# VH-VL binders against q9yh85r1066to1250, part 4

Target 1, 185 residues: q9yh85r1066to1250
Amino acid sequence: ASCIVSGYGHYLTFDGFSFDFQSSCALVLCTTIHGACERSDTFPTFTVTVTAKNEDRDTSLACVVKQVEVEVFNYYIVIHRAYKYTVMINNERLYLPLKLGQGKVNIFAFGFHIVVETDFGLKVVYDWKTFLSVTIPRSFQNLTYGLCGRYNGNPDDDLVAAGGTPRFGVTDFVQSWAKRDTFCR
Short names: E, the ipSAE of ESMFold2; O, the ipSAE of OpenDDE; V2, 0.75 times the mean of E and O plus 0.25 times the DockQ between their complexes.

## First folded at step 1 (VH-VL)

Design n3 (framework fv_navenibart)
Fold by ESMFold2-Fast, scan of step 1:
Structure n3 (fold): chain C 185 residues (1-185), chain A 122 residues (1-122), chain B 107 residues (1-107)
Amino acid sequence: as target 1 above (185 residues)
Amino acid sequence: QVQLVQSGAEVKKPGSSVKVSCKASGYTFTSYWMNWVRQAPGQGLEWIGQIYPGDSETNYNAKFQGRVTITVDKSTTTAYMELSSLRSEDTAVYFCARSYDYVWGEYYMDVWGQGTTVTVSS
Amino acid sequence: DIQMTQSPSSLSASVGDRVTITCKASQGISSYVAWYQQKPGKAPKFLIYAASTLQSGVPDRFSGSGSGTDFTLTISSLQPEDFATYFCQQYYDYPFTFGQGTKLEIK
């Protein structure tokens, strides 16, 4: 399944729920949960975070994806639109293409896009401007949280806050997934 | 085109007040924050506060709270910073500087006034 | 308050040199950092925002990088007009705070 962010703050969750919101905050787009059971180690943990920016001060139509963060397999990967065809990995700037962990993570250019792929099926695609997609395999059904929703087959319950309770407004939902180190008012 | 023009130098006695002006031109005054920043001789920059002319919302650095008042006159597109109970350590160059609104969280200061020297001496 | 610490406080360099100035925040501030250039007797000039986005009209020899707590301003090939004091600023939280400045001097 795929979760899509498109220009001007348009979101489409894994379950097909659409909503619009513009924010300069670093927002948790998709993250896995830790199960209470010891068997939770069966599923790899990852987090995808998106930060948007308005490139034209006089109109919201110029909203772009400024930065994408992918945390997986102890790699903190930062993709910034100002440094095209490069990534920051654990504080080091590197040029594409890259293979990490003997192929556990592959980062490469495909056309005008950057692609981050993992050996378990996570795929992040970003066009360096307004398009961002996160694709995960069916094995992650009911294991994800964030703006992309629960991936549980029900689009009506995708507004689940970081604390695990449903929210009825888009503003409260989005703000609940903002990172603590982000200034946004 | 975008320009900020500040009032002239001031010499004040300890305990008095000073009011510095900043006239904006070349942009929509009510759509951007106006900041005030000072710089003591040979020192770094210190943020005093900001005002959003569209609704007069203000944010002040707690260090100056109770002594500083920032206001605007929308008809003349002018911002004012008034600092009271002046001390010798208030001797500095005072700058006004424009920044963007909170919707994007991008409060960097892209256009600056030329500065107003305020000297506090007995 | 968020403290911004620049290193070094002063730096001597020659025209054509690659120069780096660092700025460290006392807490995580994401990418909410701007860089300014100031020449004696003048107002600061805006260079960079969002840690790495160069202002239109600023020469491409200037670049910024970093996220979280550690930020760097780089001048790839120093020109005579670049000798100035450079300041970083966080705009993550109130009050906005500046680094103490790095004075770039002729060697």
Scores: ipSAE 0.000, ipTM 0.449, lowest interface PAE 16.9, mean pLDDT 81

Design n4 (framework fv_navenibart)
Fold by ESMFold2-Fast, scan of step 1:
Structure n4 (fold): chain C 185 residues (1-185), chain A 122 residues (1-122), chain B 107 residues (1-107)
Amino acid sequence: as target 1 above (185 residues)
Amino acid sequence: QVQLVQSGAEVKKPGSSVKVSCKASGGTFSSYAMNWVRQAPGQGLEWIGQIIPIFGTANYNAKFQGRVTITVDKSTTTAYMELSSLRSEDTAVYFCARDEGYSSGYYEFDYWGQGTTVTVSS
Amino acid sequence: DIQMTQSPSSLSASVGDRVTITCKASQDISNYVAWYQQKPGKAPKFLIYDASNLETGVPDRFSGSGSGTDFTLTISSLQPEDFATYFCQQYDNLPFTFGQGTKLEIK
């Protein structure tokens, strides 16, 4: 299933729930790490975080995806819109294509997009501007949290806050998945 | 139109506390953070801290941490800054100012209160 | 903390002059700089954001430029109402920090 962020803060969860929200905070889109006590020792763990920026003050709809962060296999991968065809991996800027961990992670250009793929089926695709997608295999059903939802086949319960409690408003839901340490950039 | 209205001037003794208010009207309450900035006579601007009202989250400049508390009353859309253990060096004009960084990426202070003069003297 | 240093601390100019004020950050802050104008006895007024973007309603004689560590505010043809102190501010990281200010005095 795929979770999509498209033009100007439109979100589509793994289960097909759609919502709109604009924020400059770093937002956790998808993670297998709910908290230390709920971390799975059996399955690969990962976190995908997105940060948006409004590019045009005169138009509230002119938002771009500024930065995408992928944490997987002890690699901290940062994709920044201003540095096309490069990534930062554990604080080192590198040019595409890249094969990490003997092929556990592949990062490459596909047309005008950057693709991050793992050997277990995580796929992150970003167009350096407004389109971002996160695709995960069916084996991750009921194992993910974040703005992309639970991936459990029921869109009605996708508004699960970082504390694990269902929320009744989009603002409260998004607020709960903001990374505070990034100072809402 | 957005307007920020602050409480009136205060004269305080050393060692006491002062609590300054800033009432917001107009605009969208859920879209902004409220900042506190001071300016000592003839000097520049110094950021004290901020609160994001929708989250209730406050961030403080380390220089003031332990002496300052920023709060918000959502029902009256009023932010407060309380500064304790006052010294003569705290004599300044205190401004509230808003930004929309968390919601739109606009971190500049687009609207300011008129300022509250706090004088610390014995 | 990120230090913002302005130069000059003050300058005198005549109506119609081109005036330039500079601001230097102690580290790379990309384009996360705002400029403010403060008149005596008043709160600061926001002029420019993201180093070079004019706020709506600000006269086009004002312009900003720069990225990284070096930033400039320019007034292309000074008017009497431009007498004020100008401040740069970084918002790359907390705490927010301001330059010490540049006082513009009309000759």
Scores: ipSAE 0.006, ipTM 0.470, lowest interface PAE 14.8, mean pLDDT 79

Design n5 (framework fv_navenibart; at its last look DockQ between E and O 0.04; V2 from the best seeds 0.00; counts 0 for: pae E 9.5 > 2, placed apart)
Fold by ESMFold2-Fast, scan of step 1:
Structure n5 (fold): chain C 185 residues (1-185), chain A 121 residues (1-121), chain B 107 residues (1-107)
Amino acid sequence: as target 1 above (185 residues)
Amino acid sequence: QVQLVQSGAEVKKPGSSVKVSCKASGGTFSSYAMSWVRQAPGQGLEWIGGIIPIFDTANYNAKFQGRVTITVDKSTTTAYMELSSLRSEDTAVYFCAREYGDSYYYGMDVWGQGTTVTVSS
Amino acid sequence: DIQMTQSPSSLSASVGDRVTITCKASQSISSYVAWYQQKPGKAPKFLIYAASSLQSGVPDRFSGSGSGTDFTLTISSLQPEDFATYFCQQSYDSPYTFGQGTKLEIK
């Protein structure tokens, strides 16, 4: 299933729920890390974070995806739109294509997009502007959290805050998944 | 078809409290958010707060915080709104409403008939 | 809190007229706007969500538009049953807030 960020802040969750929000905060799109979890030793863990460039807060006119962060297999991968066809991995700037961990992670260009793939089926596709998709295999059903939702077959359940409880209003939901700022713009 | 049926009209003295009920029938109760909205005579709509029964999570408009309590009884599929320290300004029709969306954000799609609460000396 | 301001406060129109009601938010709320119709002595009726999406069963003469701070409800050809008060509501942030209402009156 895929979770998509398109246009200027339009989100489509794994279960098909759509919502719009524009924020300059670093937002957790999808993560398998939620509290103490003994089950995580049977599945790889990962986190995908998105940060937008908020061009006009007063009108919410436009924002682009400024940065995508992928944390997997102890690799901290940063994709920044200002540095096209490069990534920063654990503080080192590298040119595409890249194979990490003997093929556990592959990073390459496909068309006009950058693709990050793992050996367990995580696929992150970004167009260096406004399109970002995260695809995960069915084995992660009901194991993910974040703005992309639970991947449990119920789209109404997707507005689940970082604490595991639904929130009233989209602002509260998004703020609960902000990684580096308590309040989203 | 889902219906919300509210308790009958109340006349209360200043300083007392009122508890309004909202009974859901004909559909799934626990997973939908329930909101309480009031309307003073000749005035607009004002949101008091809401609750999600399955999570027992209530959220209140700060204007009413400390005076309002929203609860649910899952066994009778009934939501309650209790407002204390009543003032004449609390005279209004109180509505319960179910919040529902079919994939692109929510609106209040099913409403109770309203309960008139009159606060007078 | 986000303030919702409707204009006009009242509007007089005839059957068959095109009418528009506007709603302005005090800050950008994307498309998180719903519209309701209320007749005297009745609870509000849900018309539109997400600024422009019609609720099932609502006649297609009703339409919504707008994003950010400015929103509009349009009735393309007014019918007798449409004379009512209309309210906009934001669900972008808690507390939810409503416009003050626009009373649509028969001319």
Scores: ipSAE 0.006, ipTM 0.581, lowest interface PAE 9.8, mean pLDDT 80
Fold by ESMFold2, look of step 4:
Structure n5 (fold): chain C 185 residues (1-185), chain A 121 residues (1-121), chain B 107 residues (1-107)
Amino acid sequence: as target 1 above (185 residues)
Amino acid sequence: QVQLVQSGAEVKKPGSSVKVSCKASGGTFSSYAMSWVRQAPGQGLEWIGGIIPIFDTANYNAKFQGRVTITVDKSTTTAYMELSSLRSEDTAVYFCAREYGDSYYYGMDVWGQGTTVTVSS
Amino acid sequence: DIQMTQSPSSLSASVGDRVTITCKASQSISSYVAWYQQKPGKAPKFLIYAASSLQSGVPDRFSGSGSGTDFTLTISSLQPEDFATYFCQQSYDSPYTFGQGTKLEIK
């Protein structure tokens, strides 16, 4: 299943719910960590966070994906559009391609995109500008939260806030998944 | 098949409150969002707020925040809307309505018959 | 709040006519629009959801279209029972808001 973020703040969840929202906050797209941390070793945990920025350099381009963060295993991966073909790994900038943990995470160029793949099937594709895709395997059905929704085949329940309750509308839903930042509105 | 039956008409003085009931019958109650919508004479429709019975969680149109309380009694499958500090401008027909499916973003497919509330001196 | 602007506010038509009613949202709301029919003294009747999906039991002469900000309800061949007031409603974000209504009157 794939979740898509595209230019102008367009979001498509794993289950096909679409919404628009413009924010400069770092927003949690997809996480397996919701509420208290679970102590199961049954599945890997991860979080994918996106940060957008409004740019008015071209009428056709009002919003870009500035930064993508992937937290998985013991790696904190930061991909920033200003630093193509490099990534920050645990605060150290490294050039592509990268093979981390003997293949647990692979990061490489593919066409004009950067790809992050894990051995359990998480795949993040980013075009350094406006397109971001997060793909997860079927084994994560009912295990994910965030702006990409629940991945349970029902778009009608995708608006679940970080506190675990349904919301009456997109604004409260999106803001509940925002990371705190003094420069975020 | 769900049916919504509301309490009868009310005549109220300014400054008082009114509590309208909406009894659901004919199926699953607890998982569906219930909304309240009003219509002043000759006017359009205005969403007041809603509640999700299994969470007992209400959400309000900010224009009514502080004057409106929406509650549910799951044992009697009845929703309530209480509007306080009534003004003559609150004269309207008040409807309860059930959300289509288990989602708020498809609209309201089952409506009560409406309750006329008249606020006059 | 998302404003829903209907056009026209009233419309005079004859049985058999094709009519269109439009709604414009003050921001993009994807396809999360419902349409209702209301006759005097009655509760609204649910016609269309998700901009274009027809509710069960509604005649197929009713159809809806649009996404983003511009939405249309079409009645392809008016019947006597179709003379009523029609409302659009966005279900994208709270507070849910309705258009002002379009009164469809017999000519």
Scores: ipSAE 0.006, ipTM 0.591, lowest interface PAE 9.5, mean pLDDT 82
Fold by OpenDDE, look of step 4:
Structure n5 (fold): chain C 185 residues (1-185), chain A 121 residues (1-121), chain B 107 residues (1-107)
Amino acid sequence: as target 1 above (185 residues)
Amino acid sequence: QVQLVQSGAEVKKPGSSVKVSCKASGGTFSSYAMSWVRQAPGQGLEWIGGIIPIFDTANYNAKFQGRVTITVDKSTTTAYMELSSLRSEDTAVYFCAREYGDSYYYGMDVWGQGTTVTVSS
Amino acid sequence: DIQMTQSPSSLSASVGDRVTITCKASQSISSYVAWYQQKPGKAPKFLIYAASSLQSGVPDRFSGSGSGTDFTLTISSLQPEDFATYFCQQSYDSPYTFGQGTKLEIK
């Protein structure tokens, strides 16, 4: 299944729940490290984070995906829109294409977007502009948390905040998945 | 086994619009982009634009910006290219082509048969 | 836009010949180049990406090489069915751009 983030603050979860939200905070889209995963020891762990911002003064609704972060295995991958065809791997800038861990992670570009693929089926696609997708195998059902939801076929329980508590409001839900820093508190 | 079948030839007057369709079968509309490429008689290939169905967003060659609209109908797995304000120099064969990419290669690996668009007064 | 300068524009060769077509990019495009074959009245056919992979059904006599700005398509031993027009294409940046084409004719 795929989770989609569009350039206007539109989100579509794995289970098909859609919501709109604009934030300049780094937001956890999908993670398996929440602590509630019963099968976490049998599946690889990962976290996908997105940071967006408003850049278009002419279009108040425009929201640009500024940065995508992928944490998988022992790699911290940072994709920034200002540096196309390059990525930061553990704080080192490298040019595409890349194979990490003898092919466990493949990073390449095509069709105006960058793709991060893992050998267990995680696929992140980012167009360096407004759109981001996260695709995971069916085997990860009920193992995910974040803005992309639980991936269990039930869109009604996708608003699960960090910590495992259901939320009723989109704002509260999204804010719970925000990484707090000096600019996002 | 993926195939792309395009709509038939078009004859148009200058200033009018043309909409060409491209039906995909034997596969799925996914994150792979669908590009439109044209070829004027005896000339090379020119990329018009493309769309990623899963995002429903199109990218355009700035040369055609404002005159071209690329869309998809995911329910029918059909891509469309509409070109307005037609000029004689728009006379060409228009191709749709699926973009495929993986960790090994990228290319337009499946092409439609082409649609001849003739613009004449 | 990135310009792809293809050379030569036309080439005459005989069956069995080794043929090389070159494509030069106006800027570095890493390895983001694809090659296509087109026969009269037909759509282009995808041949090879960079130097790494051939499309299914493409004979091994076709090969690609190059990185940065200079790229080559090589046909090791020309066959009768190989006479066609060939195009390079960069997929590094929008808009996609093609070389002018190389018409390979029978000598």
Scores: ipSAE 0.171, ipTM 0.732, lowest interface PAE 2.6, mean pLDDT 89
ESMFold2, look of step 2: ipSAE 0.000; ipTM 0.490
ESMFold2 (binder alone), look of step 2: mean pLDDT 91; pTM 0.936
OpenDDE, look of step 2: ipSAE 0.052; ipTM 0.674
ESMFold2 (binder alone), look of step 4: mean pLDDT 91; pTM 0.940

Design n6 (framework fv_navenibart)
Fold by ESMFold2-Fast, scan of step 1:
Structure n6 (fold): chain C 185 residues (1-185), chain A 122 residues (1-122), chain B 107 residues (1-107)
Amino acid sequence: as target 1 above (185 residues)
Amino acid sequence: QVQLVQSGAEVKKPGSSVKVSCKASGGTFSSYAMSWVRQAPGQGLEWIGGIIPIFGTANYNAKFQGRVTITVDKSTTTAYMELSSLRSEDTAVYFCARDSTYYDFWSGMDVWGQGTTVTVSS
Amino acid sequence: DIQMTQSPSSLSASVGDRVTITCKASQGISDYVAWYQQKPGKAPKFLIYAASTLQSGVPDRFSGSGSGTDFTLTISSLQPEDFATYFCQQYESYPWTFGQGTKLEIK
């Protein structure tokens, strides 16, 4: 299934729920880390985070994806819009293409996109501007949290806050998934 | 090669809605983004919005947000633009256009429909 | 929104002339500029993207240049079929915006 961020902060979850929200905070899009109780010995863990940038202070209409972060296999991968066709991996800037962990993670350019893919089927695609997609295999059904939702076939329960508590408002939902160490302006 | 064929001219009353179709033939329809652009008589081009058919995700120019809906029917390889609450200022030729890349508008709009004239008359 | 301003609004030229059309963005847009040609009663034709990259099938007398805020479309040795209206477009930020157009007329 795929979760999509497009345009002015438009979100489409794995289960087909759509919502709009603009924020300059670093927001957790998709994570398998939601407390020790949901861990499985069978599955790797990962987190995908997105940070948007408002190009026009007065309107919030010119919103782009500024940065995408992928944490997987002890690699902290940062993709920044200003540094096209490069990534920062554990604080070192590297040029594409890259093969990490002997193929566990592959990072490469495809057309105008950057692709991060793993040997277990996580695929992150970003166009260096407004389009970001996160694709996960069916084996992760009901194992993910974040703005992309639960991936359980039911869009009605996608507004689950960082603490595991359902939220009814989009603002509270989005704010609950903001990273604690981020300056939101 | 992809060809885009649009529906015929429409004459509408103020306050009504219009739905213009854009049928793609040849090539892979869902692999490309589709944009809608209008041109008022004697004026320049204005972007309305676009959709990525593979995901069904649309982006709109804020000027039209709330009045415009862009959708796609993959089974008929047809994109639609519906504009509601029509005003005389909406009188224009409406074009659909394909991006040459798989999921974005980066490379420009390389294949265009012939245009659909929409006249809003009172 | 990013405003695209073209200069001149109209231009008279003769076959064989070198013609330049300028496009200015209200803010930095790197090289995210496309150029289009439109003939009366027709849909626009895609010419150039990424400020300077010619679309396949476009004659090599067309060229684009620029980065940041100032962009230029040049037609060397103008041909009869080149008389049309030309538009620049930015695709740095939504909404996509076009210049007002430059009408190239036969002298």
Scores: ipSAE 0.000, ipTM 0.446, lowest interface PAE 16.5, mean pLDDT 78

Design n7 (framework fv_navenibart)
Fold by ESMFold2-Fast, scan of step 1:
Structure n7 (fold): chain C 185 residues (1-185), chain A 121 residues (1-121), chain B 107 residues (1-107)
Amino acid sequence: as target 1 above (185 residues)
Amino acid sequence: QVQLVQSGAEVKKPGSSVKVSCKASGGTFSSYAMSWVRQAPGQGLEWIGGIIPILGIANYNAKFQGRVTITVDKSTTTAYMELSSLRSEDTAVYFCARGPDYGDYEAFDIWGQGTTVTVSS
Amino acid sequence: DIQMTQSPSSLSASVGDRVTITCKASQSVSDYVAWYQQKPGKAPKFLIYAASSLQSGVPDRFSGSGSGTDFTLTISSLQPEDFATYFCQQYNSYPYTFGQGTKLEIK
């Protein structure tokens, strides 16, 4: 299933819930269940974080994705729109294409898009501007949290806050997933 | 608080090279990207290239590719721009500037005072 | 390369006037446009980023607007210290490019 960020801060979760929110904060888009008691070699851990930017402060209809962060297999991958066709991996700037961990992670260009894919089926596609998608395999049903929702076939519970507590307002929901800044206007 | 201080004026002959320095003070030098921009007399601004100090990776404007090298010395918190095969058209004021960086800086927020480079025929 | 074209190349105004300077990009740069003020013999001074975000310490009589290809810098009530050359810059794609500058002169 895919979770999509497009245009003016429009979000579509794995379960089909859509909402709009403009924020310049770094927001956790999708993350797996992880903790000392919950880790398993069968289910890899990953986190995708997105930072958006309002293209026009006089018009809230033109948000762009400024930065995408992917944490997987101890690789911290940063994709920034100002540095096209390059990525930062563990503080080293590298040109595409890249194969990490003997093919565990592949990063390459496809047309005007950058693609990050893993051997377990995580796929992140970004157009360096307004389109970002996160695709995960069915084996991750009920294993993800974040703005993309739970991936459990029930859109009613997609407003789950970082602590697992339901939130009823979009602002509170987004704010609970802010990674770097707590004030998302 | 953060300041960029550049080396002094240079007068060069055609065909020679010039190396301009830019010393950062205050703030954390390694957290900032450093760019070089020039301005010919009575003309506009032209981006030459930039470097990310913590990585040592530089990106150049294709117009200067092969003639320009941007480097950094972290021990002295100094960035350098070397331009070779100088011609009279390279006569300009050369500025160093901070930004853009890893998503925190939106443009060139801090500028050096400029270094005048004159290339005489 | 993305070309940035400013209009007008120069203009004359009096203290207290409202002044508007425009900047056009040859292709879309989203809102990745900055504005700088430069006085003779000095380095450019950062005024505005992201087309409309005012840099800390810059007077609120300065404002920016626009997205895509058309951008505007406005000074709502000119002060004597505002007479300078103004440059727009796109930082959406390499190479970063600047407008040719607009010289604001006392009338």
Scores: ipSAE 0.000, ipTM 0.453, lowest interface PAE 15.1, mean pLDDT 78

Design n8 (framework fv_navenibart)
Fold by ESMFold2-Fast, scan of step 1:
Structure n8 (fold): chain C 185 residues (1-185), chain A 121 residues (1-121), chain B 107 residues (1-107)
Amino acid sequence: as target 1 above (185 residues)
Amino acid sequence: QVQLVQSGAEVKKPGSSVKVSCKASGYTFTGYYMNWVRQAPGQGLEWIGQINPNSGGTNYNAKFQGRVTITVDKSTTTAYMELSSLRSEDTAVYFCAREWELYSGEYFQHWGQGTTVTVSS
Amino acid sequence: DIQMTQSPSSLSASVGDRVTITCKASQDISTYVAWYQQKPGKAPKFLIYAASSLQSGVPDRFSGSGSGTDFTLTISSLQPEDFATYFCQQYDSTPWTFGQGTKLEIK
């Protein structure tokens, strides 16, 4: 299943719930880390974070994806719109293509997109502007949290906050997954 | 009112280093990226690098990689640019410039007055 | 790196004239271009962002247009204080790069 972010701050969760929200904060889009060590032993852990940029500061309609962060297998991968065809891995800037951990993670350009893929089926695709998708295999059903939802087949319960408590509004939901509160108000 | 005040003119010999300062006031120092841009006599503008004053993280133009170091002192709200192994081609006016917003645009709303660096024997 | 090329390198004009300065990017940069004005001995002054958005406080005789690779700065009725050098800057990807500048001179 895929979770999609597209222009105007439009989100589509793994379970098919769609919502719109404009934010300049770093937002946790998808994570398997929810206060439990046991999941790390059974399944690979990862976190995908997205930061948006308002292309025109006078209107909320001109929103682009500024930065994508992928944390997996002890690699902290940062994809920044301003540094096309490169990534930062643990604070070192490297040119594509890259093979990490003997192929556990592959980062490459495909057409006008950058692709980050793992040996367990996580796939992150970004067009350096407005399109970002996160695809995960069915084995992660009920194991993910964040803006992309729970991946449990029920779109009605995708508004789960960072503390595991359901939120009753898009604003509260998004704010609970924000990493930088100064610019989110 | 936002102000960026730079240190005074420098005259240096080839092979030496220079450290230029930029003191910021009138805004939250850690909320905006600070950039350094230079301009050789009669020439255009050339970006040197940037720093996030909150994290200390830097990004440098590859042309200056290995020769430039950008730092900040949060307590005095001052940014510094140190350029080493100076050549005559480094003779220029050096500007500090603040980005519009940390999360919005990578264009420069406020500029320092400039610091003239002359490299000659 | 993205190269920004301005045309013309210099032009002479009279007060009241309509002047246009063009800026060409070596690749598609959408609308991520800013324009600056620089007077002799001074730091650049920010005018326009996102190709066409005028900075608050800048006179409305200034306007910008364009998208993709071709951008234009227009001054509809030139005033004495407008004689300066103008620079475009792309902020689509690092390194941030500027055009070589267009010097606007009194005829």
Scores: ipSAE 0.006, ipTM 0.487, lowest interface PAE 13.1, mean pLDDT 80

